# VH-VL binders against E3 SUMO-protein ligase pli1 (pli1), part 16

Target 1, 154 residues: E3 SUMO-protein ligase pli1 (pli1), of Schizosaccharomyces pombe (o94451r108to261)
Amino acid sequence: YSRPFAPVVHSRIRFRKSPFYDILEQFNAPFVVPACVGTRNTISFSFHVTPPALSKLLNDPKQYRVYLFSTPSETIGFGNCLMEFPTPQMELRINNQVAHANYRRLKGKPGTTNPADITDLVSKYAGPPGNNVVIYYMNSTKSYSVVVCFVKVY
Short names: E, the ipSAE of ESMFold2; O, the ipSAE of ESMFold2 at other seeds; V2, 0.75 times the mean of E and O plus 0.25 times the DockQ between their complexes.

## First folded at step 9 (VH-VL; framework fv_spartalizumab)

Design q3 (from p2 with heavy chain N59Y; at its last look DockQ between E and O 0.79; V2 from the best seeds 0.00; counts 0 for: pae O 3.8 > 2)
Fold by ESMFold2 at other seeds, look of step 9:
Structure q3 (fold): chain C 154 residues (1-154), chain A 121 residues (1-121), chain B 113 residues (1-113)
Amino acid sequence: as target 1 above (154 residues)
Amino acid sequence: EVQLVQSGAEVKKPGESLRISCKGSGYTFTSYYMHWVRQATGQGLEWMGNINPSGGSTYFDEKFKNRVTITADKSTSTAYMELSSLRSEDTAVYYCARELYEDSYGTFDSWGQGTTVTVSS
Amino acid sequence: EIVLTQSPATLSLSPGERATLSCKSSQSVLYSYNNKNYLTWYQQKPGQAPRLLIYWASTRESGVPSRFSGSGSGTDFTFTISSLEAEDAATYYCQQYYWYPYTFGQGTKVEIK
């Protein structure tokens, strides 16, 4: 089925470089979180930590972490993307546990939001069923793309 | 640009210890795992272990875990491998190798020139 | 530990011929969820360090000539030199990086007649 018939899709998101971490691997195809004005939505998707990443994470957990990133879908392909969550009115769960992150952003200061460090919630087993991500949210005026990445922190 | 330069050849007696240096240049030393691999004459490659130079975390193959020590000095961009209680079977060429940093980490894209070590009575 | 077994031990061919090398793994190095095989091929010439050729079983490292290729999945892998050149005389090793400890095959020596 090698024949192309789909529109151009970005399989990887390029985030602006950070002095505090390096992105080593993206675990999932960008998952779209649709805009949601005046209502509540729930989305879910799965990802799997690769065996080489798991080896490093288990043997060097201080420096190897798993981060969840988000950026407005419209900005992908127009340079390096900035970290931004869909809305402050959201809850992120990884494997049915609430993740702690600052979902707020400072007005007029894009890119001030840190990705969510979800390392302690991720399964330390490479096999099934993997990791489930659930986002409960409301009042997102834009569509966002979400990826989970393996990172090295400094 | 990337270079790994190892210390010179050594001749040792059984029971002595071996210490080989590997100096990295042309890249950010602390970003890449460093590995040690040896090869006896006419034989295949044998993985010994590695180090994360940033925090000093190591993993050793069980065959060597009681005799091998791997360290790194960030200030000189140099990794070290020590092998104690040497035997004639430890006669080999010892290589350091840099692990790829991005998606294909776990593979070795740069190797030192090798350090020939002979252990004989 | 994942054991890699290479065959043949020695392969003697003429320039321009196709070389085919096998590497078999004692257990799968395919991660089904990303469909990646964690297997690498190296070339080593006498007196030299190994050189990375192929990773992810089939992805050619930059600067590696197109005559070198890799294929296979799971436990059975093949390395091919499509048209053998004199400088290709070397020993070729497969390596797995699926799980610690990392391991190498015992090598296949390719000779040019």
Scores: ipSAE 0.355, ipTM 0.766, lowest interface PAE 3.8, mean pLDDT 88
Fold by ESMFold2, look of step 9:
Structure q3 (fold): chain C 154 residues (1-154), chain A 121 residues (1-121), chain B 113 residues (1-113)
Amino acid sequence: as target 1 above (154 residues)
Amino acid sequence: EVQLVQSGAEVKKPGESLRISCKGSGYTFTSYYMHWVRQATGQGLEWMGNINPSGGSTYFDEKFKNRVTITADKSTSTAYMELSSLRSEDTAVYYCARELYEDSYGTFDSWGQGTTVTVSS
Amino acid sequence: EIVLTQSPATLSLSPGERATLSCKSSQSVLYSYNNKNYLTWYQQKPGQAPRLLIYWASTRESGVPSRFSGSGSGTDFTFTISSLEAEDAATYYCQQYYWYPYTFGQGTKVEIK
């Protein structure tokens, strides 16, 4: 049994532009959600909102939001990535609270899934605490990469 | 390409108000925070406050909060700063500055030419 | 409020000499989770608006000559001009963007003698 080559590490995901929001900052290196067929899996990771982002978030919460994005891992090196969750059979928790998002992809219309708005679940007090992400899922036929971003919404 | 053009110099008396305009061009005005910074003659820079032009949300330094008003007009891509109850120590050059939009936001990548305001009796 | 204290107040040097400027912060501006210092350096020439030179304490803005550099972390920061040119005569300001209100140092004036 030979040791495989190290995987390529991508530090940033470039999503397709949206008329509804602009991505201002990515808080974490893309976190891989492995494929999982016919069984269930759980992953967790943490991210930290930066102090300048917290300042804007606290003072302009209507326009400044925190979104969780997902895209197939195989696409992240090519730019113009489309928003897509690993599977409709998933639950997202931020700091142990359920996030409410639509995980379903519309048939025949890739990239129509909205990122999850998790703003109300992240820490918003003086000083930047960490935030925990847990994803419970099953029946994801591909690996996905997940990032949490600071966004301006329109 | 990006330009911030401010209104001209003003001479004021104590107790009056000033109103300075800052017109942005060469970029999407509503995407970038606009900041106001002043500098008394031969002295350092002093941050006064800012505005999000798309929603009108503002933040002011405590020392100016009761005297300063910052507004923006999206249709003309122009920000305004008003300072009331002027004193001689308000004599300064007033700058508008555009905050960088992505990654290193919080830093100012473009500045207006400055507006000299003299407050004397 | 985070106070930035710069030294010296004035620095008078000849062309080709190395200029070293200090900026000290009353609170750390290092965010340990991304290992970035939220500190910026500006150049202001007489009669002109400030020009952004360096952000994140050490990252040079595009188009800024390589003779300008920044270093330091936490509360102690240094700005260096490796070989001073006549056009570098200016006042240099540090600024923190860690938390509102944003604040500037009082400036260091660099003169060419």
Scores: ipSAE 0.416, ipTM 0.792, lowest interface PAE 3.0, mean pLDDT 88
ESMFold2 (binder alone), look of step 9: mean pLDDT 92; pTM 0.940

Design q4 (from p5 with heavy chain S104N Y110S; at its last look DockQ between E and O 0.93; V2 from the best seeds 0.00; counts 0 for: pae O 2.5 > 2)
Fold by ESMFold2 at other seeds, look of step 9:
Structure q4 (fold): chain C 154 residues (1-154), chain A 121 residues (1-121), chain B 113 residues (1-113)
Amino acid sequence: as target 1 above (154 residues)
Amino acid sequence: EVQLVQSGAEVKKPGESLRISCKGSGYTFTSYYMHWVRQATGQGLEWMGNINPSGGSTNFDEKFKNRVTITADKSTSTAYMELSSLRSEDTAVYYCARELYEDNYGTFDSWGQGTTVTVSS
Amino acid sequence: EIVLTQSPATLSLSPGERATLSCKSSQSVLYSYNNKNYLTWYQQKPGQAPRLLIYWASTRESGVPSRFSGSGSGTDFTFTISSLEAEDAATYYCQQYYLYPYTFGQGTKVEIK
């Protein structure tokens, strides 16, 4: 068998529009969470809130939020992506604080998972040290791509 | 078509107050910050402040904060700027400007036509 | 407050010539973590409101002709019109949006001879 040319690495993820928020800015290049069948894995990456985003976040924290999104890596570039976490058996930490989000989807209804609102765990300073993301997970049958975005909530 | 339409030219005396309206159309008014920028004759542009129309929160350049009030009326899609205790150096063209919504927000993609204000004895 | 200083004050050129405008910032407007400069260029024709041309120092706004470009980083920025056209006669302003208060340069007037 032969391997084709490597797929294009996508710098941004287009998610399906939501009636509850608008994505205003993506803070990081999509970070891959590899499949992990029958075992456990840990991944980590960093992001920084931009100066204009910080101004809005501090000025209007009820309307401007920081959300963590996830989608199967294989779906990127094939239309608008759906929000989906790698596995319900995961722990998300932001700056070493546990984020509390619903990682489960409704049975038989793909794309019903909400992104994680991590706003209250994010550093309210634009400079160093930034924000650290750690995901502990197990039994993810697919590879996922994760981005942190600045959003406006309706 | 995005449009920002401002109220007409005004002639004022020192000590009076100025109130300029800016009606936005062709877009969701409450989604975009509205800014006020002025330009004295033959001079550059000067940022005065802004408003988030959905929440009403404001920011001001400190040189104006005691004299400027910025408000918005969501029901009429209209922003207002009021400048009190006018001086002759407040003679300028006053613009409203819409901030971009995403990625490059902080920059202004739509401007009103300007309101010429003359402050003279 | 971040002060932006533009030069020259006036630039008088013929059609087809290259126009080069400078904007210097009193402090850096580069966010090193994303490598973006929070600097914008506007065009203002007589009797009109400003028009957005360039953001992030070098990214052209949609619908802006390719003869307009921006470059530079940190505190030193350049705006270029590669082949000047008659309709480019205007005053050009840089603006920083790194922190409040937002500030503008004093402008460079480009005249067509």
Scores: ipSAE 0.539, ipTM 0.817, lowest interface PAE 2.5, mean pLDDT 89
Fold by ESMFold2, look of step 9:
Structure q4 (fold): chain C 154 residues (1-154), chain A 121 residues (1-121), chain B 113 residues (1-113)
Amino acid sequence: as target 1 above (154 residues)
Amino acid sequence: EVQLVQSGAEVKKPGESLRISCKGSGYTFTSYYMHWVRQATGQGLEWMGNINPSGGSTNFDEKFKNRVTITADKSTSTAYMELSSLRSEDTAVYYCARELYEDNYGTFDSWGQGTTVTVSS
Amino acid sequence: EIVLTQSPATLSLSPGERATLSCKSSQSVLYSYNNKNYLTWYQQKPGQAPRLLIYWASTRESGVPSRFSGSGSGTDFTFTISSLEAEDAATYYCQQYYLYPYTFGQGTKVEIK
């Protein structure tokens, strides 16, 4: 008898390398943003900046940033994931403040979408209450996985 | 191969200053925080401070803040630690150490060979 | 400042024996939101710089033999050498990287008899 096995779960997303930043740490398990065709949806989750990351963030806030990344959930296990938001029809809020990012990808040019720099909206201490992420969106034809990462910018 | 090479041993008198260099090679010098840690003979390790070589920002243990200066020259990939107003209790081996870049940063994966400093009359 | 206290000061054991070293922290170094302890273990042989062995209290650095392990959480940590070898004679230090200033334990000297 062969016992059933648990499906593989990916705790980390491996994005394609960028000449503009390095990903140093992922703060949350990938959060799934379900497909939402012809309707509106809202999702929320939280993350916490780790103590060593907070030290660097406070010391060098121009070089160390907090970015929100997104990629189609179907691509996670293959590495070299491309940055892509679920839909241009979305609003991202961090701690109840609107984040400013360009959610539109260039047609025919995968990987042309920048992650959202949310640094100035993130709580500057390591303990509770943490950081709340809310995404309001419409017309996402695919499921997306979202992570918040600590980055060093060049 | 990552290497940290420190300047040679020094003998100093109380009241003098010391300056130790630490040259990094085999990695992108400006990407990694550099730390200074000392160890008196037969005793434990003591963190002194660090520097971000890219922008020059520093942190110090308050014990040393008024006497220690940490700098970096990114053109030569070299960090420096200066300790002024030396006392006999500053006799120690001084290490530079590179902080890890990702995930487990705050830990030190590469150390210099150490610089022995003796402060005596 | 987070004070790390190691015990025993010296541990003298025979080859093949299990060495158990303690490190106690004056404050928790566990970040409950990611369930990670910001504690490392280093090995230092005489006349040499320290060598990183374990980070996050229990994660072995690449290239470190499997006989070295770490455990514990919060304020109480243990470093274990499952079967001592002659080359393991060294002083072992814990270090916290939760808050500046970073601090080290005073060390446990492991001697092989």
Scores: ipSAE 0.605, ipTM 0.841, lowest interface PAE 2.1, mean pLDDT 89
ESMFold2 (binder alone), look of step 9: mean pLDDT 92; pTM 0.941

Design q5 (from p5 with heavy chain D103N Y110S; at its last look DockQ between E and O 0.70; V2 from the best seeds 0.00; counts 0 for: pae E 2.5 > 2)
Fold by ESMFold2 at other seeds, look of step 9:
Structure q5 (fold): chain C 154 residues (1-154), chain A 121 residues (1-121), chain B 113 residues (1-113)
Amino acid sequence: as target 1 above (154 residues)
Amino acid sequence: EVQLVQSGAEVKKPGESLRISCKGSGYTFTSYYMHWVRQATGQGLEWMGNINPSGGSTNFDEKFKNRVTITADKSTSTAYMELSSLRSEDTAVYYCARELYENSYGTFDSWGQGTTVTVSS
Amino acid sequence: EIVLTQSPATLSLSPGERATLSCKSSQSVLYSYNNKNYLTWYQQKPGQAPRLLIYWASTRESGVPSRFSGSGSGTDFTFTISSLEAEDAATYYCQQYYLYPYTFGQGTKVEIK
C-alpha cells in the first residue's frame, strides 16, 4: 500500500454544497486513487478524527457523521467539485470492515452520487491507531482524489 | 448580522434561582453549539457548559453540574441557563457565546451583551 | 481538566511598546496528527463581551489588526502586540478547546501608562 502526502497546490477539496449536509472539517490531505484499466488495484491510507469533532460525534451521532468523498483529480482547484466514486466495481473497508454505500453513477446526471457514511466504522478515540481506509477497485479510467470529512446532516 | 441578545440584569437573594435567556438571530440557531460563560466582577472568564440546540445534548463543568440547567427552544431560537441555590459568589456577568460552525469549532465568534446578576443578602 | 496559567497578571506599558503575554497549559493542546494547537486568544475591554482575536494559537481572525499575533505550541504560548496603541488597553484571555471542560486563563490586564 502507499501513503502519499497530498500535493501542495490541492490540500483541500471544495465540494458543491448539498441541501442534505454541511462539510465541517476535512480530516486528511486528498489521497490519490490512480486509474486502473483492465485489472484490479488496492490502495490504503489513514485518517484521524480531531478531538473537538470526536466530542460532537459521541454526543450527537445522528446529526454529526463521518463521510468519505471522492472526485476526479482533474476537477480539483475549480471549486464545486461533484461527488463521484472511482468505479462502481469497488469495495471500501474502514478498519477492516466493509462499508455499505451506493457506488453507482447515474450517467448524464453528475452530482447524484452520495458520499459514503462510514461513521459506524470509525474509531471513537482521538489517539492511536486512528482509522485505516482500504479501497479495492477495478476499471477506474481516471485518477480520483479521496477525503474523509466531518459533516452535519440536516 | 449575527446577534445574541440576552435578558436583562437581575438582583437575587441567596438561595433563589436564576434564569437567563439568550436569543440568537441572523443565523441558523440549531446549527451552532451555544455556550455559557460567566465573569465575576474584576475576575476572569469561567466556562459553565454548553448545549447543542438541535439535539439538546449538554456538557458542564463539574463545578456547576448539580446547580446548572441549560436548555434551548428551537421555535424561538432561544437558549436558557438556569442556576439554582444562588450564593454571593455567583454574582457575575453571564454571557452566552456561539461556537464556530466549521474548522476551528470550539472557539467563540459571537457573544451576547452579558447579563449582570447580583446576589446579595 | 486542562489548567491555563497566564503571566504576567498586569502589564503596564507606553504607546508604541511591545506587549508580550504568556499562557502555559497543564497538558498539551497540540493534536499531533494535524499539527494544530487548540488554543484561542480573546480581548475584553471594560464593560464589553470578549472579542475573538486568534485561534489555533497563531491564526488571526478576519478584521483583527496585524499588530496582534500568537505563537507557541504544545504547552507554551505567547500573545504579542507589536506596537501598543491606546485602544489596546484591555484584558486578554487564552482559552483551550482541546477537551471539555473548556477552560480560560485567568487573564492578563494590559494598561497604558
Scores: ipSAE 0.562, ipTM 0.826, lowest interface PAE 2.1, mean pLDDT 89
Fold by ESMFold2, look of step 9:
Structure q5 (fold): chain C 154 residues (1-154), chain A 121 residues (1-121), chain B 113 residues (1-113)
Amino acid sequence: as target 1 above (154 residues)
Amino acid sequence: EVQLVQSGAEVKKPGESLRISCKGSGYTFTSYYMHWVRQATGQGLEWMGNINPSGGSTNFDEKFKNRVTITADKSTSTAYMELSSLRSEDTAVYYCARELYENSYGTFDSWGQGTTVTVSS
Amino acid sequence: EIVLTQSPATLSLSPGERATLSCKSSQSVLYSYNNKNYLTWYQQKPGQAPRLLIYWASTRESGVPSRFSGSGSGTDFTFTISSLEAEDAATYYCQQYYLYPYTFGQGTKVEIK
């Protein structure tokens, strides 16, 4: 017989495996960046680096990094999510500092967008006040989910 | 199968130095921090320090300052712990332990078999 | 450094009984921003290396029987064996990994009568 679906709440995003890094920890629940056709929008959220991650980050900053990831919200439940930013018309700020990342995807080549390396903008202290993320954007035709992750790079 | 195989038991005299090896197999040695933990006979566990085998960075408990050296040889997948100026109080079983790779790293999911070290006159 | 104090020092119980072990931390190991307690429980049988049972205070490691559980938060933690089996005779240690140096409790020895 049939059973009704329980509501699905996604607490983590499973991205496609990369040869350039491993995702070791996700610092925040996926934050939704709503679609925004024809207007501008601003969203903000906070994350905190965990104490064990901070220790590795401080000890081995070439190997351990903090990356901001984004993927269409509709794809979260399927795994193997591709890295895509909401729109090339966006500005990312971490703790009031502009992050420099390539927001564009190469046409016809899914998964060609790199996550944003925000390591140098992240507070190097555990505890308050944490880290503030602000995204200014326009003309995003889809809803996107954003997470900040601790990664090991190769 | 992940294995950590330590060097054999040792008997030492006070003032000598100790060098224990820990060979990791069944995993990528340079991806995981390696830790050293000791346990005196019939007593609890004492964390000594760790190493990132990839870059060689270390952390240690201050109580072992100036006596402990932790190194790794990634070509042989082997970590080493040296303890100098041995005392009778250093009599213990010494373990190497690998921490978890993701999420709850700082906990130890694989341990060596232990190396019994006796320091006596 | 963070001191972990375990009690009791020894428990002597019969098979099928519930064992309750305490671990108290000199300062909080709760990271309030992710609501995780950086506390681990190990089992050590005589002549063996410790075995990881529980991390994040309450999360069982893969392959650990469900009779083992952990609870508590901040500074006060409990480890429970719901129905003791003969092979559970061991010493149990808590460990914190909130700050270096990592530290262990002094252990609770569980004996089966």
Scores: ipSAE 0.511, ipTM 0.825, lowest interface PAE 2.5, mean pLDDT 89
ESMFold2 (binder alone), look of step 9: mean pLDDT 92; pTM 0.944

Design q6 (from p5 with heavy chain S104K Y110S; at its last look DockQ between E and O 0.87; V2 from the best seeds 0.00; counts 0 for: pae O 2.9 > 2)
Fold by ESMFold2 at other seeds, look of step 9:
Structure q6 (fold): chain C 154 residues (1-154), chain A 121 residues (1-121), chain B 113 residues (1-113)
Amino acid sequence: as target 1 above (154 residues)
Amino acid sequence: EVQLVQSGAEVKKPGESLRISCKGSGYTFTSYYMHWVRQATGQGLEWMGNINPSGGSTNFDEKFKNRVTITADKSTSTAYMELSSLRSEDTAVYYCARELYEDKYGTFDSWGQGTTVTVSS
Amino acid sequence: EIVLTQSPATLSLSPGERATLSCKSSQSVLYSYNNKNYLTWYQQKPGQAPRLLIYWASTRESGVPSRFSGSGSGTDFTFTISSLEAEDAATYYCQQYYLYPYTFGQGTKVEIK
């Protein structure tokens, strides 16, 4: 018998190890960016930097960063995930400021996309409000899951 | 095995300076903050400050401003704490402690053996 | 600066008894957005460096016996040894890692009769 599975809820995403950074902490539960073939969509969510992470960000901003990661939702739970944005043509805003990253994936070279470094756009104060993330995107053929993480850069 | 080995006990006079070393082994020295914590005889623990050995950034408790210097030598995997203008109340055991990595940062899993410092006339 | 006040100063008990230690913080160390308390408990035996037992107020570090536990939130925290063993004679310290400067409680000495 084939029965529908209850959805598996993953609270964390494991990304493939990078020689350029270590992921120290995930600030939010994975947020789904739904597929939107032939149309535009907007999603938003918030995250909060933890007090110890904030202390390190303020003390060592060259080494400690805040990165936004994305991966196809379907790959979560099936091994280490690769960094991939929903579409090359998207706009990411953090606290209503445009983040600049290379959203493009090179054909035939999965895992070559870097996460977005959003450190300079993140609030450097504890407490409300947190940090607002808005993604405007179009023509994404897959659903993606997005997390914001505290990282140490080598 | 992670080890933190500190320099030996010292006897000092008021007004002198103290310099304690802490050599780390069994891990990547530059990947972890190093902290200094002291404990006067029969008293509790007192956080003094820390250093990120990778870039040399430091934080100090305001109580020690102007008197404490924390440095690190990456080539020897050694952190140093210097306390100047010593007073009798600086008599204590001084510890270095390694901060944990990842989601437990801010906690200390490895400590040096302690350096006993006596400040008396 | 966040001040941690521990009580009692000394606790003298027999093996098998339950030890209950208090740590009170002058400011909340709870981060409401992740519901974690940035409070740690250490054990220190005479002539030794402290040993990490509990982090996030209630999470045991790996290899720490289950008789050790922590509870509480915000400003009021409790550390419990459910059935005291002779090796548990030590001084116990709470520490906050919410803000610099990190601070410790003054300690509670647990003695075994």
Scores: ipSAE 0.453, ipTM 0.798, lowest interface PAE 2.9, mean pLDDT 89
Fold by ESMFold2, look of step 9:
Structure q6 (fold): chain C 154 residues (1-154), chain A 121 residues (1-121), chain B 113 residues (1-113)
Amino acid sequence: as target 1 above (154 residues)
Amino acid sequence: EVQLVQSGAEVKKPGESLRISCKGSGYTFTSYYMHWVRQATGQGLEWMGNINPSGGSTNFDEKFKNRVTITADKSTSTAYMELSSLRSEDTAVYYCARELYEDKYGTFDSWGQGTTVTVSS
Amino acid sequence: EIVLTQSPATLSLSPGERATLSCKSSQSVLYSYNNKNYLTWYQQKPGQAPRLLIYWASTRESGVPSRFSGSGSGTDFTFTISSLEAEDAATYYCQQYYLYPYTFGQGTKVEIK
């Protein structure tokens, strides 16, 4: 069973450009956080920092950071994706430590949410076991796609 | 277009110091690491070190760490490499090279024209 | 330090022939989690600086003719010119960018007879 034509699979997410950082590398294929109305849900996935990125991260940590991004899954094929967390009712853990981020949306101002800076929680070693991401959430009315990226901060 | 223009050829004696400049144009100088690579006559390439021009942080091959200084001047978009206590084996062509970014960082897409340095007594 | 060893040292061929160059690494430059080999190939013509041809062992840089290709994984890499042209006379270098210090092979000189 093979199809001569398959739906487009987006291996990368193109976020709207920011004056505060450049996205240099995406460490994982977009991971889906399903909608979850009236129920709690938990998802987890792993990512690994590449050796060249790790070298820069260790030598220039003020300029090179690791950010977690999220955007509604239905938008990822169109470019100019806006940063938006699934719900303010969520907790993000990296390697079993709580990430400190603001998940709140401002009404009427899409794209004002900052990605989560998880740099200080990421393993500073290439290779096993990598980095574990866990998201606990409730009341997300849409499906979201999540990526962890290497960024350069201005 | 992206250009890296290096200072001219030098003839040196053992024990002297060398200073080479590399002026970048056609791109945002502070956005890219600058590397120094040398090539002895008829031989291969040897990585010496690099600099992040934005903050000035550097990395060096251990072989050069106590003899090499790499700096950058953001206002003139110019990187500098100084090599002290020159020896005859330091005779080489010295290149600056710009590191690509995004998925290809660690690779060099633009190189200076090279600076020929001869060290002889 | 990762040592890259190239062979042969010199390869002398006629126009239209296939050139095959080897680069062997003292340790793997494959990152298994993304399946990418952190190895590049450069071309250096006499009196010129190197030119980037191939990155990730097998991906051609933009504007590089399709006769140039790379293959291999881990520690064993091959660079191929499928049909030599006169302008391909040059020395070819592999470089690893897996970890500092970045290192280069000693080069393979390709000559046109």
Scores: ipSAE 0.485, ipTM 0.804, lowest interface PAE 2.6, mean pLDDT 88
ESMFold2 (binder alone), look of step 9: mean pLDDT 91; pTM 0.934

